# Designs tried in a protein design chat: VH-VL binders against Transcription termination factor MTEF1, chloroplastic (MTERF1). Part 54

Target 1, 262 residues: Transcription termination factor MTEF1, chloroplastic (MTERF1), of Arabidopsis thaliana (Mouse-ear cress) (q84x53)
Amino acid sequence: AGETSDTGILFREKLIYLQDLNVDPHKALRVNPSLRSAPISSVVSVETLLSSTGLSRPAVGRILDMFPDLLTSDPESEILPVLRFLSNEISISEQDIPKSISRCPRLLISSVDYQLRPALTFLKTLGFVGRDTITSRNTVLLVSNVERTLIPKIEYLEEGLGFTREEVAKMVVRSPALLTYSVDNNLVPKVEFFIEEMRGDVKELKRFPQYFSFSLERKIKPRHRLLKEHGILMPLSEMLKVSDGQFNHWLLELRLRSAERR
Key: E = the ipSAE of ESMFold2; O = the ipSAE of OpenDDE; V2 = 0.75 times the mean of E and O plus 0.25 times the DockQ between their complexes.

## First folded at step 23 (VH-VL; framework fv_libivirumab)

Design H06 (from H01 with heavy chain S57T; at its last read DockQ between E and O 0.81; V2 from the best seeds 0.64)
Fold by OpenDDE, last read:
Structure H06 (fold): chain C 262 residues (1-262), chain A 124 residues (1-124), chain B 112 residues (1-112)
Amino acid sequence: as target 1 above (262 residues)
Amino acid sequence: QVQLVESGGGVVRPGRSLRLSCAASGFTFDNYGINWVRQAPGKGLEWVAIISWNSGTIYYRDSVKGRFTISRDDSKNTLYLQMNSLRTEDTAVYYCARHPWIFTNKRTFAFDIWGLGTTVTVSS
Amino acid sequence: DIVMTQSPLSLSVTPGEPASISCRSSQSLLYSNGYNYLDWYLQKPGHSPQLLIYWGSYRASGVPDRFSGSGSGTEYTLKISRVEAEDVGVYYCMQALQTPFTFGQGTKLEIK
């Protein structure tokens, strides 16, 4: 009777702790059944390590809520290696480590040996070295599967667009976000629209890889339609990098210039 | 068992030097920052210095800056405190204390493991 | 430097009775990350200090539940719900917000 009572009390304390950290206890227990028998000290140890990186308590809570398995992870053997990898192998500053984690919490549940390091190795071959090395802003690339996610994107750019490996490497280094976009849902539709509707030269995409970062439906198509209606041609960079107000202003200016030439 | 064991204490005259050691066992030494904390006879605790897990961050109290040097040899699981130009006010029991995971330079958590201390006496 | 002030400096308690120690800091120990960088240590007679509480309210491993820490900003309290003979010693609060880390004067707890 005493052991059951103690266990119940301890369990309640754990729930209170999780709630205070803004971790959903029900979700946590569902996703991580081992949490039920884990002592509070184990959970707190994870919080301690994460917090030591400079993460805010709310951020820690969000991360733990997102990945309940972390609540029963061993800080030294499972989490610390990731942190050290970021610090020592990626050379992310101590100040930027929490930013990296906040942007890509999946880092914490990724294997250094089987995921992060292989990804880094591959990315280095694409030119992510030196000044173009991985930073806190693009650590998401480290959690991307090389074979299933990164390579297909590279292949599409090479084979689909006809770019050389060197050209593609330059593109992705300039615009790392390219490696985060879906081939089928993002790259292909945008390329198709550019070539077929805009009658653009694919070489322009090489020069302006940021094209792929803009919404096809909300920005690219509407602006193209407007330009087309007015018989105005505009480079992609000028068309897309400006605000709506600036775009409209430029459109008016171009129209006026055209009228003056007539 | 996780433990820290200090050594190297002794009696020295002012102006002399002494080197303290702190041997760690029972844990992965290079995962932790380590501190020196001292306690003068009959007095309270006084933080002296800290070194991070990768030696990237080192801080001293002002009164020992330029005289004391904290260092670590991870291959030997040992922390050191080189004390030069010792003063009478440096007389104290010196403790090494483990700090869990320093990823911030100026802020720390708790000292969760303490050694038994080694006595340093500076007297004329 | 952050000045830590403890009160009282000495406390005599009957076994089984509660005890409370206050710690005040000259500046807030609540950092922007939401944590209070305040630790409590106990140094038993003839022994090294040991960690009791960190981050103001987190109990260290192996610390009995009769110990609790509370507070935020510049005011902190260590409470012992039922003092035992083994709780005799000097209690120190320490700010861990910035270097130099600074301790309170210590509070000596004795048994009546």
Scores: ipSAE 0.582, ipTM 0.813, lowest interface PAE 1.3, mean pLDDT 93
Fold by ESMFold2, look of step 23:
Structure H06 (fold): chain C 262 residues (1-262), chain A 124 residues (1-124), chain B 112 residues (1-112)
Amino acid sequence: as target 1 above (262 residues)
Amino acid sequence: QVQLVESGGGVVRPGRSLRLSCAASGFTFDNYGINWVRQAPGKGLEWVAIISWNSGTIYYRDSVKGRFTISRDDSKNTLYLQMNSLRTEDTAVYYCARHPWIFTNKRTFAFDIWGLGTTVTVSS
Amino acid sequence: DIVMTQSPLSLSVTPGEPASISCRSSQSLLYSNGYNYLDWYLQKPGHSPQLLIYWGSYRASGVPDRFSGSGSGTEYTLKISRVEAEDVGVYYCMQALQTPFTFGQGTKLEIK
């Protein structure tokens, strides 16, 4: 065959194929114009590789809709090296590979040599080794640039909060999500509120780094305001880890008690 | 040119052993799982065994389990089938057949490259 | 073991006419991931088997578009829209859902 026309029967067949996978064909062609001339067999070969990892067909469709450049990728030279890296260098089990991909599809478009392996090497220097090694739950850290993203976050925790490198390394190993938060849009505002408004001790942030996972506006500020109004002191973990229902129930009980005493 | 070539077949008496080889060329061998499939004279196809790309998953049909061992040597691009305690019902042409990379061989698809076959005759 | 039953076991077709081969499995081959684990193979006289269709309906690379597969669950069909002389041979369906993988008995296609 060799030469394929995108204006004939092949174009309609590709459109039907993409629609059947729940891939928006107009978006896919806009993002990846070379899809127009690609043989449908090449496009299907990407589906076959992704499915072979254990992904369901709907999950494959969602990934291809998110990253249409994959539709014209060479499975053996561009996709399989990532899968081999996850299996051999990260040692992710066969059952966990599809979970890792579903959780972080960007892995599939990342260079092993220029992105994934350098990130892994850096994370090992922080203590992501042995029992604390990278798992299928943490692979999002591997798509973060070392110089531009990971190092600045470590430096903020060290210099901005006054922690030693050793303390910061322990914090991020215990709570890897900490390396996923924006310095300017998450860490800084939440630290400022904790220090200035809540009058908190910075050492509590070291013990409870999950503080940074809660919404400043929807949970931290409202709960702080209510506790302050009632003169209640509560550790961050007790303040933030309870459900809204449990927190509101306790607060209602306190307000009823104060109304009864008055 | 993508190719699989079997060798090691022959005529042998019941209870003896043979070792089949399947030499791969023209593709990256350790990106694929490989099967053995056999065909008795005048009969249909019968799957025998499967080995994953990294040898981490291996399955056999029940009638050969414990007697046959599938293995691969990726440095030589070669698949093997060690056949011990051969029986007359093992008489067949043996094919190796490639399938796409898959983490578990519980289920698979698309045996897209087959060898030429090698003949094993078990006769008393 | 999943039993695969083909029908017919033999057929003679005038060149240029259609042919249809059925394959029934003793269990559903549709897995929870959304794929049907059913392959079709052709073994031409004196040759090794060759893949025609996988996952019930996906045409293998290089297979002419006159070959098509359909069906789901326990019943599958291979169709040849216009039979050619080169299509002579034995057609096998195979389930690849679970080990041991099993083939149908084969369907011999001849030119009338």
Scores: ipSAE 0.657, ipTM 0.852, lowest interface PAE 1.4, mean pLDDT 90
ESMFold2 (binder alone), look of step 23: mean pLDDT 90; pTM 0.937
OpenDDE, look of step 23: ipSAE 0.053; ipTM 0.618
ESMFold2, fold request of step 24: ipSAE 0.505, 0.642, 0.441; ipTM 0.767, 0.857, 0.734
ESMFold2 (binder alone), fold request of step 24: mean pLDDT 91, 91, 90; pTM 0.939, 0.939, 0.937
OpenDDE, fold request of step 24: ipSAE 0.524, 0.397, 0.442; ipTM 0.796, 0.749, 0.767
ESMFold2, last read: ipSAE 0.591, 0.519, 0.561; ipTM 0.827, 0.789, 0.800
ESMFold2 (binder alone), last read: mean pLDDT 91, 91, 90; pTM 0.939, 0.941, 0.938
OpenDDE, last read: ipSAE 0.317, 0.581; ipTM 0.715, 0.807

